# Miniprotein binders against q6w4x9r395to579, part 141

Target 1, 185 residues: q6w4x9r395to579
Amino acid sequence: GHCSLEGGSFVTTFDARPYRFHGTCTYILLQSPQLPEDGALMAVYDKSGVSHSETSLVAVVYLSRQDKIVISQDEVVTNNGEAKWLPYKTRNITVFRQTSTHLQMATSFGLELVVQLRPIFQAYVTVGPQFRGQTRGLCGNFNGDTTDDFTTSMGIAEGTASLFVDSWRAGNCPAALERETDPCS
Short names: E, the ipSAE of ESMFold2; O, the ipSAE of OpenDDE; V2, 0.75 times the mean of E and O plus 0.25 times the DockQ between their complexes.

## First folded at step 11 (miniprotein)

Design sc20
Fold by OpenDDE base, second read of step 12:
Structure sc20 (fold): chain B 185 residues (1-185), chain A 91 residues (1-91)
Amino acid sequence: as target 1 above (185 residues)
Amino acid sequence: GSEELFERAKELIDRALEAAERGDFEEAKRLLDEAFKLIEEAARRGLDEELIEELRYAAKLVREAIEAGNPKLIRVVRWLLTVVWWEVDRR
């Protein structure tokens, strides 16, 4: 399964459902029992301009009982708040520079993350087949059905992205704004 | 009680980080020192150990940011702190 966060406010789920939102919060992208130690992948969005519609991804965060790894748009990689040099390796996670503009987080448990630093901070999440039907968050449920991708954290299927996205907030933040997917924006 | 100390400690940690974000590291340090005192007092008064650990973790994050004086790191800590509080609140 492949999930992408692109263009500042666009998300494509594991089931290939595209949607757009504007929010300035941290959101759960991926939660799954397949992630060890209560692991979860999160995305941090912030204002990128003066308009409320000018929001962008500014960091990706992997949280577990052991690690809190942040990859920021400033090319800062931290674990538990401490800056780390690349390549950085934990027990089952490695963060390294893939290219001059791309960082990669590789894991031993079937999660891969590629982060494009420039010109736009973007993220690409890949999970193995063992994750099928066992994922939750903004990346969807990876079950091959796009119609139920907007399932909230409470297990309710929503018809709009805004309520869906808001349900996956990892903090007290303003409500997200829903926009139609526009490839030109 | 210990619950009140918990809330006050959280507030001081937040304020310390805010001061750091403004570049007022002296104030940040002062606030954080007070936060640590409250955390330990809360522990002595029997606050849940998991909550104490979370407070200590949060305070440590902010301390590192203050000591580094690096705006980029401060931003990271802001994001992490938000998540930490979220995790605490959902318990």
Scores: ipSAE 0.565, ipTM 0.820, lowest interface PAE 1.0, mean pLDDT 93
Fold by ESMFold2-Fast, scan of step 11:
Structure sc20 (fold): chain B 185 residues (1-185), chain A 91 residues (1-91)
Amino acid sequence: as target 1 above (185 residues)
Amino acid sequence: GSEELFERAKELIDRALEAAERGDFEEAKRLLDEAFKLIEEAARRGLDEELIEELRYAAKLVREAIEAGNPKLIRVVRWLLTVVWWEVDRR
């Protein structure tokens, strides 16, 4: 399955439900029992440098008991706060430059992350079939049904993106604002 | 009690990072030194070992960011510190 974070604040879930939001926080993107060592993928959103009325993806974090890997829009890759030169390899994770504008994090456990650094910071998450029905977070539950993709951290299916997004905050942050989808119509 | 020491150490670590974000590395180092002293006191007072390890980890992140003096790395450590505190809160 495929989940994308594009155009600053647009998200498409594993079940292909699109939405957008305005928020300044770190959010849980993906939690699953299929991730080793209590692993989780997180997305950091902050105010745009060009327009302070918009928010955009600024970093992606992979968290486990052993690793805290950050890939930032500033092209900084760290693990446990220490800057790493690429390619960077651990036992189960390799971070490398795929192209002049893209970094990839490959894993042995069925998760792949590709980030676009330029012209706009964007992220693409791919998970193997073992993750079907086993995911939680901004990328949805990967169960083949888009009607419950806004299932909150408390297990409640919401009708609005903002309430869904707020439930996945990792920290004490302001409430997210809902934004209209399909801005190119 | 030891829980009070945890909150105080966390506050000092947060303030040290805020000082570093402003480029005030002298103040950041001073606050961080106080945080390390408080963490050792919390350990002596019997604060849970897992919480002591998280405090030491957080303080180390901030110390290394201050030593590097790189604004891009300081931004990364700001986001990591938020994640560290989130992990502690959900335990």
Scores: ipSAE 0.755, ipTM 0.883, lowest interface PAE 0.7, mean pLDDT 86

Design sc21 (at its last look DockQ between E and O 0.01; V2 from the best seeds 0.00; counts 0 for: pae O 2.3 > 1.5, pTM O .643 < .8, other shape alone 7.43 > 2.5, placed apart)
Fold by ESMFold2, look of step 12:
Structure sc21 (fold): chain B 185 residues (1-185), chain A 91 residues (1-91)
Amino acid sequence: as target 1 above (185 residues)
Amino acid sequence: GSEELFERAKELIDRAIEALRRGDFEEAKRLLDEAFKLIEEAARRGLDEELIEELRYAAKLVREAIEAGNPKLIRVVRWLLTVVWWEVDRR
């Protein structure tokens, strides 16, 4: 399954449902029992000068009980708040420079993250088939049905991206605004 | 009780990173030193060990940001504190 976070605050879920939102918060992209040690993937959005967008992706965070890996738009990679030189390896995660403009986080548990650092900070999430029907967050539930990809943190399927996105905020942040919405398909 | 010490330590840590974001390193250090003292008192009074470890982790993040003095790392730590408090709250 593939989920993308692209310029203009566009998201495409694991079930290929596209949507757009504007918000300045940390959001939960992906939770799943397939991620070890209560693992989760998060996205940080902030206001920026990016063309055609009021907000943009500024960092991606992978967290578990052992690790809190941040890959930021400032091209800093940290684990547990400490800057790391690449390649960086833990027992089941490796972060390395894929190209001059792309970083990759590879894992032994079926999660892959590719981060484009420039010209626009973007992220691409890939999960193996074992994740089918077992994901939650902004990347959707990966069950092959786009009608319930907007399932909130309380388990309610919503018809709008803004209500769905707001439910996945991590912390007390302003509500997201949706200026241009892709059709529900 | 010990829950009051937890909330006070969390408040001090949040204030420390905010002071650091403003460039007030002296205030950030002062708040963080006080936070560490409260965390150790809460540990002695038997606050849940997992909560104590989360507080120590959060305080360590801020200490390292102070030592680095790097705006890029300060932003990272601000984001990480949000994540840490989110983890605590969902428990």
Scores: ipSAE 0.684, ipTM 0.835, lowest interface PAE 1.0, mean pLDDT 86
Fold by ESMFold2-Fast, scan of step 11:
Parts: C-alpha cells; sequence; structure tokens
Structure sc21 (fold): chain B 185 residues (1-185), chain A 91 residues (1-91)
C-alpha cells in the first residue's frame, strides 16, 4: 500500500482517502505491530515560508528502541540527533540519495520511505502486504475500506479529518484546523 | 516527589532548546546545567531508571545542539524532544 504527504498539507491514506489539514505539530503517520522494536513513523508539520501563512511537512522521523532517524527539509539526515553522511546504514535501515532531489529510506521489514527535498518537501510511504489491516495513524488503517480511514488513536471512526488528525498528535500542540480537500483529477 | 522532579527537569530541557532557538546560548547552558542537577537528584530519590535514561538522552540532545551551534540541528533537536516526550508518555 501507498500513502502520500504532498503539496505541503495534503495526505492520501493507504486506502486512497484524500484529506487536508493545517497544523504545527509532530503527528504519528504509521504505527504497526509489523514494525520491529516498537517502531513508528512520524511527520513534523510547521509554518511554511514558501506558502505564506500555510503549514507544511518539514521533517519525517522513524523511531525504534535504538534509532531516531530524522530526514528534514533542510536536507539533513540525523540519527539520535547526530548528522549522518549518506549512504547511512543501520542493521535494518539504509538511507541514501536516490536522485539529486530525492532521498530514500529502505528497510528490511517491508517499509519504504521516499522524500522529495525540492521544490517542495514531500513524503511517500510504501508498506508491504503484511501491513494490511495492521496500521494506525495519519496514513489510515489499510483495511480496504475508506469509510473508517479517519480512525482516531482511541479507535473511533470520525467523519471529519480535524478530530482524526488531532488524535494522532505526538505532543502538546495547538489543535489542527481542517482544510478543504482538493478533488481528484 | 520524584515525579515532580521529572516534570521540572523536562520543563528545563524544553526551555533550554527554546532559548537556544532564540540565540541565547548562555541561558540555554544555564537551564541545561540546572536540568542535569535535577536529573541526578531524581535518580538519587529513586525515579524509575528508564525515565532517568530518557531525561539524560533528552539533555544530551540539547547539549550537543548547543555545542554544534547549527540552526538546522537545533530544529532537529526541538522536534526530537517532542518524540522523546511522546515515548515517555506511552510507557
Amino acid sequence: as target 1 above (185 residues)
Amino acid sequence: GSEELFERAKELIDRAIEALRRGDFEEAKRLLDEAFKLIEEAARRGLDEELIEELRYAAKLVREAIEAGNPKLIRVVRWLLTVVWWEVDRR
């Protein structure tokens, strides 16, 4: 399955449900029992200097018991706060420059992350079929049913994105404001 | 109590990175030094070892950001502190 974070504030879930929000916080993108060592993927949103007063994705974080890997819009890759030269390898993860504008994080456990650095910071999450029905977070539950893609951290299916997004905040941040969803074309 | 020392150390660490973000290196160092003292006091008073390790990890992130003086790394550490506190909260 594929989940995308594009255009600063747009998200498309693993079940292909699009939504948009305005927020300044770290959010849980993906939690799953399929991720080793209590792993999770997170997205950091902050105010955008490019899109006047709008907010946009500024970093993606992969964490586990041993690793806290950050890939930021400043084209910095860190683990546990220390800057790393690419390619950067851990036991199960490799971060490398795929193109002049794209970084890739490849894993041994069925998760892949590609980030576009320029012209706009964007992220693309791919998970293997073993993750089906086993995901939680902003990328949705990957169960093939879009009607419950806005399942909150409390396990409640919401009709609107704002309550869903707010439930996945990983911090004491202001509540996100729901934005209009652009039609598919 | 030791829980109060945890919350106070966390507050000092959060204030240190905000001072550093504003360019106030001396205030950041002062707050961080106070945080290290509270962490050691919390350890003496029997705060859970895993919580002490998280506080030491967070304080180390800020210390290294101060030493580097690189705004890109200061931003990263500010975001990572949110991640650290989220991990603590889920325990």
Scores: ipSAE 0.806, ipTM 0.912, lowest interface PAE 0.6, mean pLDDT 87
Fold by OpenDDE base, look of step 12:
Structure sc21 (fold): chain B 185 residues (1-185), chain A 91 residues (1-91)
Amino acid sequence: as target 1 above (185 residues)
Amino acid sequence: GSEELFERAKELIDRAIEALRRGDFEEAKRLLDEAFKLIEEAARRGLDEELIEELRYAAKLVREAIEAGNPKLIRVVRWLLTVVWWEVDRR
């Protein structure tokens, strides 16, 4: 399964359903029992301009009981708040520079993350076949059915992206709005 | 109705193509964004087979026009086309 966060506010789920949103919060991209130590992948969005429609991805976070790995748009990688030099390796996670503009997080448990730093901060999530039907979050449920990808954290299928996205907020943030899209954000 | 929305979108797409030909990417962006909103709404309301085919053709034309332009805009428009395609295909 491949999930992408592109162009600032555009998402494509594991089941290849595309949608967009404008929010300035941290959202759960991926939860699964296949992730060890209660692991979860999250995306941090913030304002990129003065307009409410000018929002963009600014960081990706992998959070577990053991690690809090943050990859930010300024190319700083931290674990549990401490800056780390690349390549950085834990028990089952390795973060390294793939190219001058790309970082990669490789894992031993079937999760891969590629982060494009420039010219637009974007993220690409890949999960193995063992994750099929066992994922939750903004990247969907990876069950081959696009019509139920907007399943909320409470297990309710929504018809619009805004309510779906809001259900996966990781903190107290303003609600996401289906606003005018700025492709250049 | 949905047909009216589609026709309005087509007009915007045509204008966007002209903007792209002039190198006015900001105007093209604005027009395309508006067009795709209308198309998405039209698709949700239901399109007949003929309109779906016209939409696909229009999308192709937009893609061709943008391919010669700004790489960033190309990526965004490609995504937008994917959204429209998805909405149309499920109807």
Scores: ipSAE 0.115, ipTM 0.549, lowest interface PAE 2.3, mean pLDDT 84
ESMFold2 (binder alone), look of step 12: mean pLDDT 80; pTM 0.783

Design sc22
Fold by ESMFold2-Fast, scan of step 11:
Structure sc22 (fold): chain B 185 residues (1-185), chain A 91 residues (1-91)
Amino acid sequence: as target 1 above (185 residues)
Amino acid sequence: GSEELFERAKELIDRAIEAARRGDPEEAKRLLDEAFKLIEEAARRGLDEELIEELRYAAKLVREAIEAGNPKLIRVVRWLLTVVWWEVDRR
């Protein structure tokens, strides 16, 4: 399955439901029991220099008990707060330059992240079939049904993006402004 | 109590990285020094070892970012601190 964070403020879930929001917070992008050592993927949004987006994606964080890897729009890659030269390898994770404008984080556990650094910071998340029906967060639940893609952190399926996005905040941040993508417009 | 010391140390660490982000490394170092003193006091008063380890980890992240003097790294560590505190809170 594929989830994308594009154009500063747009998200497309694993079940291909598009939506948009503006916020200045860290959000849980993906949690799953398939991720080792209590792993999670997070997306950081902050005030933007991107045209037509008040806020935009500025960093992606992969965390586990052992690792806290940050990939930022400023082309800084850290683990546990220490800047790393690429390629950077751990036992299960390799971060490397895929192209002149793209970095990739490859893992041994069925998760792949590609970030576009220029001209606009964007992220693409790929998960293997073992994740089907076992994901939660901004990327949705990966169950093949888009009607429950806005399932909050409390397990409630919402009809709009607002409460969904706010439920996935990691920390005390202001409520996000959202713009739900209308598939008919 | 020791729980109060945890919250005060956390607040000082958050204020330190914010001062560094605003371009005031001297104030950041002052706040961070106060945080280290509170962490050691909390340890002496028997605050849970796991919470002490999290506070020391957070303070170390901020100290090293300030010492590196790289604004891009300071921004990264500011974001990383929110993740550290989220992880503590969800336990």
Scores: ipSAE 0.792, ipTM 0.901, lowest interface PAE 0.6, mean pLDDT 87
Fold by OpenDDE base, second read of step 12:
Structure sc22 (fold): chain B 185 residues (1-185), chain A 91 residues (1-91)
Amino acid sequence: as target 1 above (185 residues)
Amino acid sequence: GSEELFERAKELIDRAIEAARRGDPEEAKRLLDEAFKLIEEAARRGLDEELIEELRYAAKLVREAIEAGNPKLIRVVRWLLTVVWWEVDRR
């Protein structure tokens, strides 16, 4: 399954459902029992301009009981608040530079993350087949059905992205705004 | 040895990044220059002329970024560090 965060606030789920939102919070991108130690992948969005529609991804966070790995748009990589040099390796996670503009987080448990640093900070999440039907968050549930991707953290299927996205907030922040799906905006 | 020099260079680079974040490019430049000297010395001890040339080029780019007041200086520095360390590690 492939999930992408592109164009500032455009998301394509594991089931290939595209949607757009504008929010300035940290959201659960991927949660699954297949992730060890209560692991979760999160996305941090912030304002990138004056208008409410000018929001963008500014960091990706992998959080578990042992690690809090943050990849920020300025290429700073931290674990548990400490800056780390690349390539950086933990027990089951490796963060390294893939290209001049891309960082990669590789894991031993079937999760891969590629982060494009320039010109737009974007993220690409890949999970193995063992994750099928066992994922939650903004990336959807990876069950091959696009119609139920907007399932909230409480297990309720929503028809619109706003309530769905808001349900996966990891902190206190304003409500997300639903916008037209456009990866170029 | 060379590894110790690189470790010291890393510390200086971290400080340089912080200086840059504080809006002190002059201090950042000084720290980077010192770090580069250490890296160059480490590379020289390894007799890798190709690596030294690459480092010199990268250092030039960093200096240019500082002089231009580039807000993306941190990215450039991080890129440099990653490249340098990768090249050293694979030797």
Scores: ipSAE 0.000, ipTM 0.211, lowest interface PAE 11.7, mean pLDDT 83

Design sc23
Fold by OpenDDE base, second read of step 12:
Structure sc23 (fold): chain B 185 residues (1-185), chain A 91 residues (1-91)
Amino acid sequence: as target 1 above (185 residues)
Amino acid sequence: GSEELFERAKELIDRAIEAARRGDFEEAARLLDEAFKLIEEAARRGLDEELIEELRYAAKLVREAIEAGNPKLIRVVRWLLTVVWWEVDRR
């Protein structure tokens, strides 16, 4: 399964459903029993301009009981708040520079993350087949059905992205907007 | 009608991207120019202005990406076009 966060406010789920939103919060991208130590992948969005529609991905976070790995748009990688030199390796996670513009987080448990740093900060999430039907968050449920990808954290299927995205907020943030006229946001 | 023009415009943009991918920038530019004409015509006929505007911006970004030789940006814009089209199909 492949999930992508592109263009600042665009998401393609594991089931290949595309949608967009504008929010300035931290959101759960991926939760699954297949992630060890209550692991979760999260995305941090912030304002990139003066309007509410000018939002962009600014960091990706992998959070577990043991680690809080943050990859930020300024190419700083931290774990539990401490800056780390690359390549950085934990027990089951390795973060390294893939190319001059890409960082990769490789794991031993079937999760791969590629982060494009330039010219647009973007993220690409890959999960193994063992995750099928066992994922939740903004990346969807990876069950081959696009119609139920907008399932909220409470298990309710939504017809639009706004309420779906809001349900996966990791904090108290403003409500997300689904669509606006400027695709550059 | 306007819907047909809109659909054709998207198709031309997709073809332009493919041409650019092959290194045929002249063909890409030609296709984009044609797409722009269709977008403008669709707008005049009263198709959903928000979607038309998004398509117009997307086409502009594709052109800029082609001129800059940035295939990654082209992919992003292609994604945007997919989203826009998905919204159209649901209406």
Scores: ipSAE 0.011, ipTM 0.229, lowest interface PAE 9.1, mean pLDDT 83
Fold by ESMFold2-Fast, scan of step 11:
Structure sc23 (fold): chain B 185 residues (1-185), chain A 91 residues (1-91)
Amino acid sequence: as target 1 above (185 residues)
Amino acid sequence: GSEELFERAKELIDRAIEAARRGDFEEAARLLDEAFKLIEEAARRGLDEELIEELRYAAKLVREAIEAGNPKLIRVVRWLLTVVWWEVDRR
């Protein structure tokens, strides 16, 4: 399955449900028992600078008991706060420059992340079939049904993106707002 | 109490990285020095070792970012601190 974070504020879940939100927080993008060492993928959103009221993806974080890997829009890759030269390898994870504008994080456990650095910071998450029905977070539950893709951290299916997104905040941040318009729809 | 000591150290660390983000490296360094002193005091006063390790980890992240003086790394560490505190809260 494929989940995308595009155009600054658009998300398409593993079950292909699109939505938008306005938020300035770190959010849980993907949690799963298939991720080793209590692993999680997180997305950081902040003011975009393009519009006074817009927010956009500014960093992606892969978190486990041993690793805190950050890939930022500033083309900085860190693990546990230390800047790393690419290619950067751990036991199960390799981060490398795929193209002049794209970085890739490849793993041994069925998760792949590709980030576009320029002109707009965007992220693409790919998970293997073992993740089916076993994901939670902003990328949805990967169960083949878009009806319950807004399942909150408390296990409640919501009808709106804003309540769903707020439930996946990984910090004490202001409440997210659902975006009023979709310029591409 | 030990809970108040943890919150005080956390606040100093958060204030230090925010000062660094504003370019006030003198204030950031002072706040961070206070944080390290408070962490050692908290350890002497019996704060849980796991919490002490977490505070030391967070303070070292901030110290290294300030020493590098790289605003890109300072931004990364500010975001990373929210992840560190989230992990503590959800243990």
Scores: ipSAE 0.760, ipTM 0.891, lowest interface PAE 0.7, mean pLDDT 86

Design sc24
Fold by ESMFold2-Fast, scan of step 11:
Structure sc24 (fold): chain B 185 residues (1-185), chain A 91 residues (1-91)
Amino acid sequence: as target 1 above (185 residues)
Amino acid sequence: GSEELFERAKELIDRAIEAARRGDFEEALRLLDEAFKLIEEAARRGLDEELIEELRYAAKLVAEAIEAGNPKLIRVVRWLLTVVWWEVDRR
């Protein structure tokens, strides 16, 4: 299956349900028992431009017990906060430059991530057939039925994207943190 | 209480990386120094060792990002801290 994060704030699920949302948090993009070591793929959204309007994808994070790999819109790849030169390889994961504008994270466990760096940061997630019906998060449940693609973290199928997206927030928002650090008198 | 010490240290670490992101390295280092002192005090007062280890990990992320002096890395660590805190909260 194939899930895409495009145009800053547009998502198409593994079952091909398109939606748009506005949020400035870290969100769980994909969780599955098929991912090793309690693995998860996350998407970081932040404000776009200098205005109060629109949000955009700014980073993708692969998290497991051993690894915290970040691929950012600024063409920085880190693991556990340390910048890595490409190609970067771990036991099961390789991150490399696929083209002048695209990075790829290939894995041994049926997950592939391609990020477009320029002109706009976008992400494309591909999972093998072993993930069918075993995914959860912003990319949907990959069960071949779009009507339940907005299944929340509590297992409730919603009719709208808003409650679905909010249920998949991973902690506090970067935007909220930014406001809290304003210098006071 | 011990939960208050964890939250205070977390707040200092979060504020330090935000100061660094804005280019205020003097304030970032001041806040980080306060965080290290509070973490050591929390350890002496018996805060759970796993929480102390997570606070030290988070503070180290911030310290290394500031030392590297790369604004792109500072932004990455700011985003990564939200993942670190989420992982702690779900344990």
Scores: ipSAE 0.746, ipTM 0.882, lowest interface PAE 0.7, mean pLDDT 85
Fold by OpenDDE base, second read of step 12:
Structure sc24 (fold): chain B 185 residues (1-185), chain A 91 residues (1-91)
Amino acid sequence: as target 1 above (185 residues)
Amino acid sequence: GSEELFERAKELIDRAIEAARRGDFEEALRLLDEAFKLIEEAARRGLDEELIEELRYAAKLVAEAIEAGNPKLIRVVRWLLTVVWWEVDRR
């Protein structure tokens, strides 16, 4: 399964459903029992301009009981708040520079993350087949059915992206309201 | 109905093409954004596959027109194509 965060506000789920949103919060991209130690992948969005529609991805976070790995748009990689040099390796996670503009987080448990740093900060999430039907978050449920990808954290299927996205907030942030948006955000 | 929405979206895409050809990428983006919204709305109401194909073609033309101009526009067009593809594939 492949999930992508592109263009500042666009998401394509594991089931290949595309949607967009504008929010300035941390959101859960992926939770799964297949991730060890209560692992979760999260995305941090912030304002990228003066208008409310100018939002963009600014960091990706992998959080578990043991690690809090943050990859920021400034090419800073931290674990538990401490800056790390690349390549950086933990027990089951390796973060390294893939290209001059791309970082990669490889894992031993079937999760891969590629982060494009420039010209736009973007993220690409890949999970193995063992994750089928066992994922939740903004990346969807990876069950081959696009119609139920907007399932909230409470297990309710929503018809709109805004309510779906808001349900996966990881913190106290303003709601992502459906507003006129700039597609370039 | 959804058919009318797609027709309107197509018109906006055509206008976006012209704007892009003139180098007015700001206007092109605006028009594409509007088109995108109409497509999404049409999708919610049901969609015609033939109209989607027409929109797909139009989107490709926009991409070609903008190719050397604004990378953001290209991304938007790509996204439109993705949405159109998704809608067609879902049928």
Scores: ipSAE 0.018, ipTM 0.295, lowest interface PAE 6.5, mean pLDDT 83

